# Ledger of designs, part 1: VH-VL binders against UPF0659 protein YMR090W

No score or structure here was measured in a lab: all are predicted.

Target 1, 227 residues: UPF0659 protein YMR090W, of Saccharomyces cerevisiae (q04304)
Amino acid sequence: MSPMKVAVVGASGKVGRLLINQLKANDSFSTPLAIVRTQDQVNYFKNEVGVDASLTDIENASVSEITDAIKAYDAVVFSAGAGGKGMERIFTVDLDGCIKVVEACEKAGIKRFVVVSALKAEDRDFWYNIKGLREYYIAKRSADREVRNSNLDYTILQPGSLELNKGTGLLQPLDKLEEKASVNYSINREDVASFIVESLLHPNATVKKTISLVNGNEPMEKFIQSL
Structure headers, positions and changes below count from the first letter of each chain, unless a header shows other numbers; antibody chains are not in Kabat numbers.
ipSAE, averaged over its two directions, is called F for ESMFold2-Fast, E for ESMFold2 and O for OpenDDE. V2 adds 0.75 times the mean of E and O to 0.25 times the DockQ between the complexes of E and O.
Where letters were taken out, [cut] stands.
Atom coordinates printed by the task and the answers are left out, and those that the model quotes come from them; centres of patches stay.

## First folded at step 4 (VH-VL; framework fv_cosibelimab)

Design a1 (from co7a with light chain A30D)
Fold by ESMFold2-Fast, scan of step 4:
Structure a1 (fold): chain C 227 residues (1-227), chain A 123 residues (1-123), chain B 112 residues (1-112)
Amino acid sequence: as target 1 above (227 residues)
Amino acid sequence: EVQLVQSGAEVKKPGSSVKVSCKASGGTFSSYAISWVRQAPGQGLEWMGVIIPIFGTANYAQKFQGRVTITADESTSTAYMELSSLRSEDTAVYYCARDEGSYFDTSGPFDYWGQGTLVTVSS
Amino acid sequence: NFMLTQPHSVSESPGKTVTISCTRSSGSIDSNYVQWYQQRPGSAPTTVIYEDNQRPSGVPDRFSGSIDSSSNSASLTISGLKTEDEADYYCQSYDSDNHGWVFGGGTKLTVL
């Protein structure tokens, strides 16, 4: 048994940082790779966190450059986003950045890919008339479609509104999602990171799945068993 | 690029209310949380509450619960903070600040600040 | 809920290094990110450190942040002190239980 080597795109984001810490602490995984866009972030992950790091700006990197960064790894997680910094970055990071990473995985022969998307990305009626989210959701919906059309063993995670609370390990069952009011579709960032780890450990339950992540009362282990 | 511009100074009498505005320009208004922070003369920063305009949801510090109301008008990209039942100790500079967004995993919870609005409560 | 405690004032000579602490009264300092804000007289605060140790664009590398889990505290370190660094400095962290932000009491830095 070889521990799984995981590369995390968007490691400097809040979910990414939590994920790097969880992967580092779990013996099922080798030291993870933090893929980041600045030298200061490389120095942080190498010197302070104690993990591997690659200076690869997903917005501007070519598919070949991304491929070279990830080719030694068994799985890739895409948890990067524009951070609401204008429409151009939504297209270059949330949409094209994701597509380039998918293409890089295919070129490198990496099958396992997990992407952090957005709740109800396919349901235009949910997001189309919400000012400020339309462009973001167009990008997420389109990227998800490209992921589904790929050759990869993908998992698409669609979290609700992200919160800074400590993780509870409790999720809302998928068949009871609509029992929550839409303003209460929230998920702790730590629970998203934990579910990424669980997805990598349970591929039979999570490969080729699109999974809505909202906090609720069901333990994560039971949630996965019902997938 | 992103700029928060607040309304001008106000002088209010005890028992009245004040409504301060914060107009955002550049970037996306609705998806970012807007926090309100006050600072009494010579004192520290005190968080009052936050709104996520896209959901119309607001949360308030317990100290201000029942007296503060934070609202947003997406059509004008403007957030408002209304404080009622004003007391002399409410004399302060009131700041709006862009807070962590719900759908965006952004770095830096308070990345842009308004210039501040002085509210003086005196008879 | 918790409090963030800072020293009321610190002072140091130009060119020297100063460290400002921010201690969390309950719960782990590691539970939530810590930010640091600089406020000069008559001005709005500006961010000098976010997410424990990250610098915004335009902030000099003389400013750094760190976390010490053993003392349950965060620290802001300013090296190569300049007179323009004179300001009040505030730490801030998120209170998960109350879904809101907590500021430290502030530290007045004097460069003499």
Scores: ipSAE 0.137, ipTM 0.621, lowest interface PAE 4.6, mean pLDDT 87

Design a12 (from co7a with heavy chain G101Y)
Fold by ESMFold2-Fast, scan of step 4:
Structure a12 (fold): chain C 227 residues (1-227), chain A 123 residues (1-123), chain B 112 residues (1-112)
Amino acid sequence: as target 1 above (227 residues)
Amino acid sequence: EVQLVQSGAEVKKPGSSVKVSCKASGGTFSSYAISWVRQAPGQGLEWMGVIIPIFGTANYAQKFQGRVTITADESTSTAYMELSSLRSEDTAVYYCARDEYSYFDTSGPFDYWGQGTLVTVSS
Amino acid sequence: NFMLTQPHSVSESPGKTVTISCTRSSGSIASNYVQWYQQRPGSAPTTVIYEDNQRPSGVPDRFSGSIDSSSNSASLTISGLKTEDEADYYCQSYDSDNHGWVFGGGTKLTVL
């Protein structure tokens, strides 16, 4: 079984949808699983996109239910977020949802886990005074810590501000991140999806790493070689 | 299911202001980036601006800067668009439209539209 | 700032295929996703294509979207034309420099 089987939590989100399409189109992967929270989303992924789908509402599902959904898969990507749907959902989705998926991976014996977090989550001075983002960043920082404390072969991706631009395949080198003005810490959603794919294809470079993703001029392959 | 329901038609005098509402139902209001788009009789769609309720921030098309204000009231799940200094050429159907908001995301395709509000400006 | 230019009108017979273009005046059409909206008389717009070529649930597969970088344009193609397809069609894309949306001028599709 050479092709990797990937389950995507948060598949109906903007990054998740792009990721499902890229995984479906790449022969290194088997048909991916879209883990979604509504029957309409299940129908969309099965009937329109042509991939596998599981009705598993990460906010309300138990660890056992999540484990059952993912147990046949080689890797899990967590690209889910509250979507701004009330402050309480930041805690139940961005924080607890991520923690439950980590526990489900451990229970299922799945080692490979990629999570989409947020730029500079560890740096309180960066985000604590940004209106409307404090609770979101508290949740992301806390979830990242739980991921790092797990036994998983994790990759934590920390994208900047997400843009609706097509991917360029170009990233800002990590050693030059601070040379960029903070107002320009943006990243194309398609490049986040592409980097998730590249992380899964290059575990030696990306396992146990926290990686900032910001638009720049370095080709993604060269960026990975520098990790 | 999710619906955007707008306030009823308005007839206004030149120089006055109009405030159109857009009430979201079936989903959490704070998750929405809400854009306002207008359409003059027999003309095309014209984007006016957007509000991101979770940030309390709005951005406007340059043509409407200084005349349009977009606000949101989370307690009533309602977005508002106020257009001041009305002229006859402001006669149009005004639509609200939403995207599922994700933090750091001020853009996205419009997935739901309000039914439209006709504003007529006449002397 | 850029403009999206569409033909004012297109016409075709039932059962045939029609293509509506949307040309970007500056910057690459490929740099931002393109959406397509259908507006029937007296109705609010509805999405028929998003992110260049994706269909929302309930939109038939005879609607498709594409991008042509050589002409710097996006296209909406409707095959097997039906009378209910008669409507105005608008393309839309995001302006990253101004953090806002740009609509095309609209195309009136007549099915005769």
Scores: ipSAE 0.196, ipTM 0.651, lowest interface PAE 3.9, mean pLDDT 87

Design a13 (from co7a with heavy chain S102D)
Fold by ESMFold2-Fast, scan of step 4:
Formats: sequence, C-alpha cells, structure tokens
Structure a13 (fold): chain C 227 residues (1-227), chain A 123 residues (1-123), chain B 112 residues (1-112)
Amino acid sequence: as target 1 above (227 residues)
Amino acid sequence: EVQLVQSGAEVKKPGSSVKVSCKASGGTFSSYAISWVRQAPGQGLEWMGVIIPIFGTANYAQKFQGRVTITADESTSTAYMELSSLRSEDTAVYYCARDEGDYFDTSGPFDYWGQGTLVTVSS
Amino acid sequence: NFMLTQPHSVSESPGKTVTISCTRSSGSIASNYVQWYQQRPGSAPTTVIYEDNQRPSGVPDRFSGSIDSSSNSASLTISGLKTEDEADYYCQSYDSDNHGWVFGGGTKLTVL
C-alpha cells in the first residue's frame, strides 16, 4: 500500500496551507502538490514548505492544462474560493474552477475528489436574502450539483463560517446542528483541513456524501463513525 | 502597496460624539475585515470592534456596546468608527487595522495599520 | 473571556538575547494563534510575528516566536539586540467565545 498522492487546488488559501502541512506530516500520504496562481506562491511551497508546486491559475487554465498538472495524483482536493473578492471571481473560481477540476479528474482517471463548499448550500431560503452571500451560494450550490452528477468518488464538505483558530478536533453532531444559533455556525479552518485528511483516510464513510462541518463537542473519529 | 489612511486629530467636549475615518488603498476593500483599536496616553492597546465591509455588519467589544458604531462605505473604500457620549477617559489614539477576514471570519492576523487619530476630550 | 499577561518592562544590553512572555489566564494558549506587534514611540504598531512563529517579509530572523503549553504562555525572543529594537511589544490572540481580539498589557523593552 503506497502512500496516497494528493493535489490541492487553492493551496495558498488559509485552509489549503493548513492542509498541505498536515498531508506533508502524515506518512499515509506522499509529498502533496500545491496548485497555485503565482510564481511567488510556487517558490514559497517549494523552498519554504518543501512540497511540490504547480503554477496553474485555476481561473484562467484550460481543462487540459489542469489535467496535465494533476494526472500523476491519486486524489484532488478543491479548497479554492473567491471569498468575497468580487463577483466575477465567484463565478470563475468557485463555480467554473470547480467544474473544470471535476472534468480534469475525469479525463485523468482520478476518482477521489473532495470539495470545500458552504453550509446549507441546497437550502435557498437560508442564504438567498443574506447580504453579500447570494452570488457565492448560487455558485457553491451549482458546483455541488455538478460534483454530484459526475462519475467521481466525491466528498462535499459544507463548513460554516471559517475562523483562523487552531483546531480542536471537535465537531457539532449533524442531528444537533439546528441547536446552534446561525451566528454560531463557525468552524475552525484547521478542523476543515483535518476533516479533509480524515475523509481521504476513510473513504467508506465519506464517499458520495455531503457533510456539514460546524464546531461542537463530538470528537472527529466518533463523528465519522456516525456517517 | 496597501495603505490605511485615517482622518486628522479632533478635540471634542464631554457628551459629544466623534467619527473617525479609515480609507483603504492598494487592495480590495471588500475582502478584508477592518478592526478598530484605541490606546489611551501611556496605556496599552484595546480592541473596540470590527466590520466586514461586504456584509455591512459589525461586532463590538462588550465595553463599547451601545456607544460605538462601526460602518463602511464600499464605494469610497472607507471604514468609520463613531463613539458617542464622550468622556475624558475616551482621550486616546484610535487606530484602524486590516485583517484578511472572509465572510464572518474576523480572526485573521492584522497585517496593516493606519497611522492613528488622536481624539482629545476636554472641556 | 481571558486575559493575556505580559511583564511590564524588560531591559537588556545590545547584542544580548531578550525573551518577552505572554500568559493566558484561562483556556489553553494553544487554542488560538498568537501575534506580536512592535510599537516605537510616536508610531503605529507593526507586526513582527504572526500565527505563533511566522515572520512577515522584512522582519529580521533575530525575531522569533514560540508557544509553551506547560506554562500556558507564548514568547517573543529577540536575539542580537539592537538599540532600534527599543519599543513596546504587544501580544494578541483571538477569543472564539466572544468573537473578538484580546491584547496583552504590553512590555516596554529598554536597550541600554
């Protein structure tokens, strides 16, 4: 059983950077690939972090270019997002970027795909009237539908509001999600990264599932056993 | 190059209000949270609150709840901090600072600071 | 809700190493990232360390950060101390329960 080779799209983002560090530190994985947008980011990941890096701007790259970047890998994680940085980037990164990576995985013969989406993306009533989030959620909901309609062994992760706190390894049980007020639907970025790692290590529990991630009191291992 | 430029010094009377501005340049205004921090003469840094401009919503430190209002104007890339019912102990330098917040995330590290605005409250 | 406690002042000679502590009153220091800011007289603060131990571009490698879970504290270490390092230093960490920032009381570093 050789270590899994993982390519991370959006590696320079806050979740992506934490994920690269966790994959590098875990013997179940080979050196990961950081897929990044600028030469400075390539230099950072190769020289400072000590991992593989590819200059592949997901916003402008063709499916063929993305396929060439990932074709040597066993699994792909899509952790890229516009994050409120303008409407066009929501459509070119969160929506079309995700769709192009799905198509690239299918062309490369890569089955395992994990995507970081958004909490309650299917529930239009939850997000349609939230100022600043409508376009973002339209993109996430639509991308999730394309992922579900693919031939991939996908996992769709739907985190709440992302915080730059250290991970606790504790999640809110899915059956108790509504016991939290919506302003408290927060999740540590490090716990999202950890859950991506756990998803790749536990495919039987996570393949073809949509999983909400919110801070809570249940250890991650027990949470996975309940899926 | 990213810069945060604040409005000039103000002298106010007790019971009045003050509104300090913080104009961002060199980057995308909507993708960053803006925090306000004050420093009374000879004292330490004290966090007052934060706004994420794209949402127009703000969070405040408990001590300032009810007296502080933080707003943002995306068209001018400017954040504002208004403090009402001024007392002499509100005399301080007021700073704006940027963190790379996203959505409701206000926990990013502060990467750029404004130059500070001295507000003096005296009769 | 928690407090971050720093020594009020620290003094050391040029060329020596100084360490400034930042102790969390409740909850683990490791629960949230710690930042360090330098403030010279008459100036706004600038970041010297972020996310426990990371250095911004332009900050010399004489500045380093660390976490010690046994004492529930973070530390800023400045080696090869120079006169221009004379400043106030503040630690900062995030309070997840109140969704806001907490600053330490500040440490005045005097280089003599």
Scores: ipSAE 0.180, ipTM 0.672, lowest interface PAE 5.5, mean pLDDT 88

Design a14 (from co7a with heavy chain S102P)
Fold by ESMFold2-Fast, scan of step 4:
Structure a14 (fold): chain C 227 residues (1-227), chain A 123 residues (1-123), chain B 112 residues (1-112)
Amino acid sequence: as target 1 above (227 residues)
Amino acid sequence: EVQLVQSGAEVKKPGSSVKVSCKASGGTFSSYAISWVRQAPGQGLEWMGVIIPIFGTANYAQKFQGRVTITADESTSTAYMELSSLRSEDTAVYYCARDEGPYFDTSGPFDYWGQGTLVTVSS
Amino acid sequence: NFMLTQPHSVSESPGKTVTISCTRSSGSIASNYVQWYQQRPGSAPTTVIYEDNQRPSGVPDRFSGSIDSSSNSASLTISGLKTEDEADYYCQSYDSDNHGWVFGGGTKLTVL
């Protein structure tokens, strides 16, 4: 069994950093590629973390430049976000950045694509009146639809509100998601990273799926068996 | 490019209230959380509470429940911390700091700090 | 619901190494990430370590962080001490039960 080569777009985000560390530590994977937007981030990943890194600003890079960065890899994870840098950047990063990576995967012949989206992105009634999130959710919903229209073996992960806590490995069962309707939909960032790893290791359960990620009491192994 | 600029020093009487402001520039104000931390003279850092402007929700340390109110005005990118029923023990430098938001990543949990506001409670 | 305990002060001469501990009173230190902040006199704190052992851009590599589950503590280690390292250092971790942040009591580092 040859270890999987994974490229991570948005490696400098909190989920991205945790994912790079988990991929580096797991012998099912080769050294991952951190795709980042600044030279300081490249230096951090190469010199401090000890992984591969590419200076590829997803906001401004062409599809050809992205294709060149990822072409040696077996799978691509899109975990990038605007980082709250204004509405224009939500359009160019969360929406168009994701679309360009999908196109780059298709050009490179890479089938496996995992994207970090947002909880209930398809349910406009859920998010349309949440102050400050409308543009963000429009971008996430639209990107998700473009991902579904691709020829990729995609997995769309829709996490709830992201927490800084260490992972528990425990998720809310999908058939009980609405039991959380009267409480916060939170998820640990580390559990999102862990579930990305599990998605790559369990393609039969996760390919062509949209999966909501919320903290709960079900072990991740059992959750995956139920997909 | 992100800066947090706080209002100036205040001198207050016991039993009054104080409202400190924290104006953010650069980046997106509403997508991050703003925490308030105080430091009495010669003492350590003490977390008071946080607001997530995009939800209008705030959470407070148990010690300050009922006395502290944290609010935000998204139109001016300004967070406020109001502390009531002031006592001499509330004399401290009050800091705002950018905290980890629920939807967006930051470089650290408290990646940008305001310069601090000295509040002196005396008669 | 928990406290983070640090030594009140540590001192060492220039060029040497110091280690500052941060011990959690209840629950595992490994349950939540630990951050470290440096505060020089008259200044707001700045981050020197986040997520247990990560260093922000611009922080020298002589600063490092670690976790020891057996002692239920986190440590900040500063090697090659310089006079500009003289400051107060605070650890911080998240309290999942109360959805807020807890700071350690702080450690005054004196270099001389």
Scores: ipSAE 0.175, ipTM 0.646, lowest interface PAE 4.8, mean pLDDT 87

Design a15 (from co7a with heavy chain E100W)
Fold by ESMFold2-Fast, scan of step 4:
Structure a15 (fold): chain C 227 residues (1-227), chain A 123 residues (1-123), chain B 112 residues (1-112)
Amino acid sequence: as target 1 above (227 residues)
Amino acid sequence: EVQLVQSGAEVKKPGSSVKVSCKASGGTFSSYAISWVRQAPGQGLEWMGVIIPIFGTANYAQKFQGRVTITADESTSTAYMELSSLRSEDTAVYYCARDWGSYFDTSGPFDYWGQGTLVTVSS
Amino acid sequence: NFMLTQPHSVSESPGKTVTISCTRSSGSIASNYVQWYQQRPGSAPTTVIYEDNQRPSGVPDRFSGSIDSSSNSASLTISGLKTEDEADYYCQSYDSDNHGWVFGGGTKLTVL
């Protein structure tokens, strides 16, 4: 089997950059595609990182433009997210951007889709009264629902609070998630990137799954065996 | 509207510890990370660390690892920065700032800042 | 690990345009967003530019940000310079290798 060709939407984000590096370093994958918003980011990924890059601003691009960018790839990862001022970007990136990528995958005939969502997106009681996160969670929950309603071989990853620390490779088992205090629902960004790679390498365990990602004490290999 | 209010000035002896508070008002405390930044007299801004209050998780600049602890009490909308083993070189104004980028997976602004707390370390 | 280098000071007359640079020592300036903060003496910093070129509400449109990959630097440009613009300006970007924030050394803007 030929190495898998992966396109990463949101490659310039913190998780996206770590993912591109891991995909480049792993011989199970062909050179990945970094889908980015600016020419400077294209130049960075081509010249500094040494991967393929596409100037495709997910916020403003049409489904057809996204389809053209990804059509030569086997799998697509959506790791884009809003941030900073301009809450409107939550609607255009986290919600509509994700929906457009799903439609582009369907149009291109790409089945494998991994999306980075948010912990407990389905549980309104968890997030509804957290000031400033309500719009973000509404978008993530709604996007996840569109992903589940697609014909894609999807994996929805719901990470906890994203840490600035190095990865540990250790996750909290899904059936023991509620045993953690809510203040400890955290996950290293590098572990999210690593789990995306593992999801792509283990489709039998991860296709059609929604998977909470929180750091714990179980090695990723064992965690995947339990899915 | 959104306001971060810090505790008052402190004078500490070398070898002691100091704990500075940062109380958020006007909503949004729990939805954002809080970073701590210091500024020695006449010097630039130096990042110390960050906490994400709803999850209680913190990360620190390597220079301060082992000496700094950042915590949050969500019931009072207050973040704390404790610095131990104080030296005269720790004399600085300490700021808290709301950190959009640490919570969302993007690099975002420090969009609101506390007024600063002067910590003087002298014998 | 990288440093952000700014000029120590810049000066210009009212009504003129001034540009403050922020140069990244290693890795591409374009690989992470750049923020700009304004600090007047005795005051806390405030944000004037975020995510390379975005302005917070209340910041005049004469403030703008840009990225130049050829010089590996970000720039803050202030046109129609006014006396109230006199302040220290700091750039900031994220260091993915150390999982933290880096500030430039700061630039003192004097409006003469």
Scores: ipSAE 0.014, ipTM 0.489, lowest interface PAE 7.1, mean pLDDT 86

Design a17 (from co7a with heavy chain P109Y)
Fold by ESMFold2-Fast, scan of step 4:
Structure a17 (fold): chain C 227 residues (1-227), chain A 123 residues (1-123), chain B 112 residues (1-112)
Amino acid sequence: as target 1 above (227 residues)
Amino acid sequence: EVQLVQSGAEVKKPGSSVKVSCKASGGTFSSYAISWVRQAPGQGLEWMGVIIPIFGTANYAQKFQGRVTITADESTSTAYMELSSLRSEDTAVYYCARDEGSYFDTSGYFDYWGQGTLVTVSS
Amino acid sequence: NFMLTQPHSVSESPGKTVTISCTRSSGSIASNYVQWYQQRPGSAPTTVIYEDNQRPSGVPDRFSGSIDSSSNSASLTISGLKTEDEADYYCQSYDSDNHGWVFGGGTKLTVL
């Protein structure tokens, strides 16, 4: 068996960088591809990190350009986001960027696709009245629906608030978290990266799933078994 | 139009605590993190910590861990930074800043800053 | 735990170009993005460059950022210098090990 070749869209983001390092360190994976927007980032990933890199600006690239970048890979992870850099970029990166990558995967014959979305994206009552988050969540919900309507073996990860703390490897089902009197929807960035790796290693538990990621007391291995 | 407005200058005695406020207007308070940065007279900028108001989560610089507490009140779109056990070296201008990089999974940056609050620690 | 080191001051004439360096003491400068902030006397900082080389809306293209791995440094370059560019400039990058932001010591730019 050959190790899995993974292409990471959004490799220069905080979760993306952690993911590239974890993929590089794990013998189940071949050298990953960092898909990045600038030549400086290409040089960094090739020369400093020691992985493959592609200059492919997801915001402006055509589906054909994205297809050419990923066509040698077994799986694609979409961990890109516009952040708060303006509503236009939410539509061109978070929504259309994700859709273009899905179409590129279909054209390339790549089935395995993992996307980092947002907590409770389909639950409009959760986010509709959160000031300033409506447009972001509309994009995430819409992208998630396009992913679900694809022929891909997708996994949709919906992390809570991304924290700067080190990973613990501990999660919990969202329902159990919401039983508490004081609910904290946080999740460590390192644990999101680790769960992407675990999703790729455990397709039977994670394919065609939408999975909420929040900090808890349940080891990640047990959490996956409960899916 | 985004604006961060901070509370007024304070003079405190050593060993006391100070609580500085930062009110966000025009922007999307809940969707962004708020970081706190201080600047001692004639010195550079020093990051203290951040809060993500939508989830009530906060993280602190190691140097300030145990002395700083950052909170948020979403009903008033106001973030607070409380620094306890004040020392003379805590005399500084304290800034709040909207921190995209701590909230979203991007590198981000501090896109809007408050005007600063001078805290003087003297006997 | 790393430091970002900047020159304390730089000076140049109006219309000329100035470059301000920001050197990382340990770990690669390219391992995390670099931001640049401008602070005029009595004012809060404002962003002139984010994510190594990106300009916020309204910042003119005479401001540019770059990374040089060989010197382990980032640079802010300001061309066509104007008197209103007089300010302190701070670089900033993220410390993944300590989960926080690090600022450079600042550079005072004087336009003579």
Scores: ipSAE 0.014, ipTM 0.564, lowest interface PAE 7.4, mean pLDDT 87

Design a18 (from co7a with heavy chain P109A Y112I)
Fold by ESMFold2-Fast, scan of step 4:
Structure a18 (fold): chain C 227 residues (1-227), chain A 123 residues (1-123), chain B 112 residues (1-112)
Amino acid sequence: as target 1 above (227 residues)
Amino acid sequence: EVQLVQSGAEVKKPGSSVKVSCKASGGTFSSYAISWVRQAPGQGLEWMGVIIPIFGTANYAQKFQGRVTITADESTSTAYMELSSLRSEDTAVYYCARDEGSYFDTSGAFDIWGQGTLVTVSS
Amino acid sequence: NFMLTQPHSVSESPGKTVTISCTRSSGSIASNYVQWYQQRPGSAPTTVIYEDNQRPSGVPDRFSGSIDSSSNSASLTISGLKTEDEADYYCQSYDSDNHGWVFGGGTKLTVL
């Protein structure tokens, strides 16, 4: 009945920016909140994009500060922002940042939470021997576990490698995911943003689920119906 | 310390192709994308494209689409950039660089650069 | 499509402060992070600033980055100039509309 109010943590990231634009353009949602790290990003989202923005540095903010930023919202999205800047930022942003946002949602009474994780995070054999990805995947797997242990109506999205191509709206069916092991596990950033929107619009299909996102030939609507 | 080590200088004839290699050491090859950037003598930096080695997926700047191919061999931790239909204006130093933004959805800094490979196109 | 415009050259004496600008032609400079690279003669570029204002390990604190929304520009500031700072400096940002990286034209810094 009422449009959903969504707060996006990591709004200044590439997926986050696409998500903010899609939420703004969709009448099912009220003006979204861009949660960002710098004053210039606040100014950009308020003045250029025309959405709400909060200066809340997730790396250094307390749970109370995060709670105050999100408390007026119906749903929170955590997009993986700055995790590629070495192990310190992986732990402070992708791991602890995610955990703090989960705690903030619980304190604020916000149930709906979507997190962008990584493909096959539970499957150590997939990532353990890939040099340079081990620490990132340990953080993602650990954060996902904290999300699952929460009281939130969570959706954990596990995209493959993020591509800069235009979105297609087409995903690889979950029961055929392993067919991609002989080629690649890539996903367009725009399709990740679109799937976040679809997750929020289809809670019955996506709540309490971990969903792998890889490019394929199945339309997103049909993919959701199979969940 | 992680390093990117490129193949040596090459002299090529117009109309031929060149394939430059970029070998990663220190165990970071699979976790990050590798971008290719060129610099003509006395000119600025120009991005050509990127590959994510773990998945073999590549994307190219529009200007080079159809002439450039970027590949990776994970077994040797080596990325390759092949440029075909060479012209005199392709004379440049070609750099590989580690691009963290392509995989982790971060604003990528090219945090580690190869030493560069001079490709001279002359008759 | 946007361009990043830098001055072609700047000069300053040792010990002084210099600022190099990077102006975005369309869209907000704050819409994507800005990186700065230093290229000394005969060498590959190295990162001196990432994500607008962050320094990599090993880069001295006399290097700083900032953005100014009113002029739609990013700036690299180098204080306490040394002869080793003579280099070309490039800004870089991501073009979300064209799905690619954009470099500024570069600024030659001369320390005399």
Scores: ipSAE 0.015, ipTM 0.527, lowest interface PAE 6.7, mean pLDDT 86

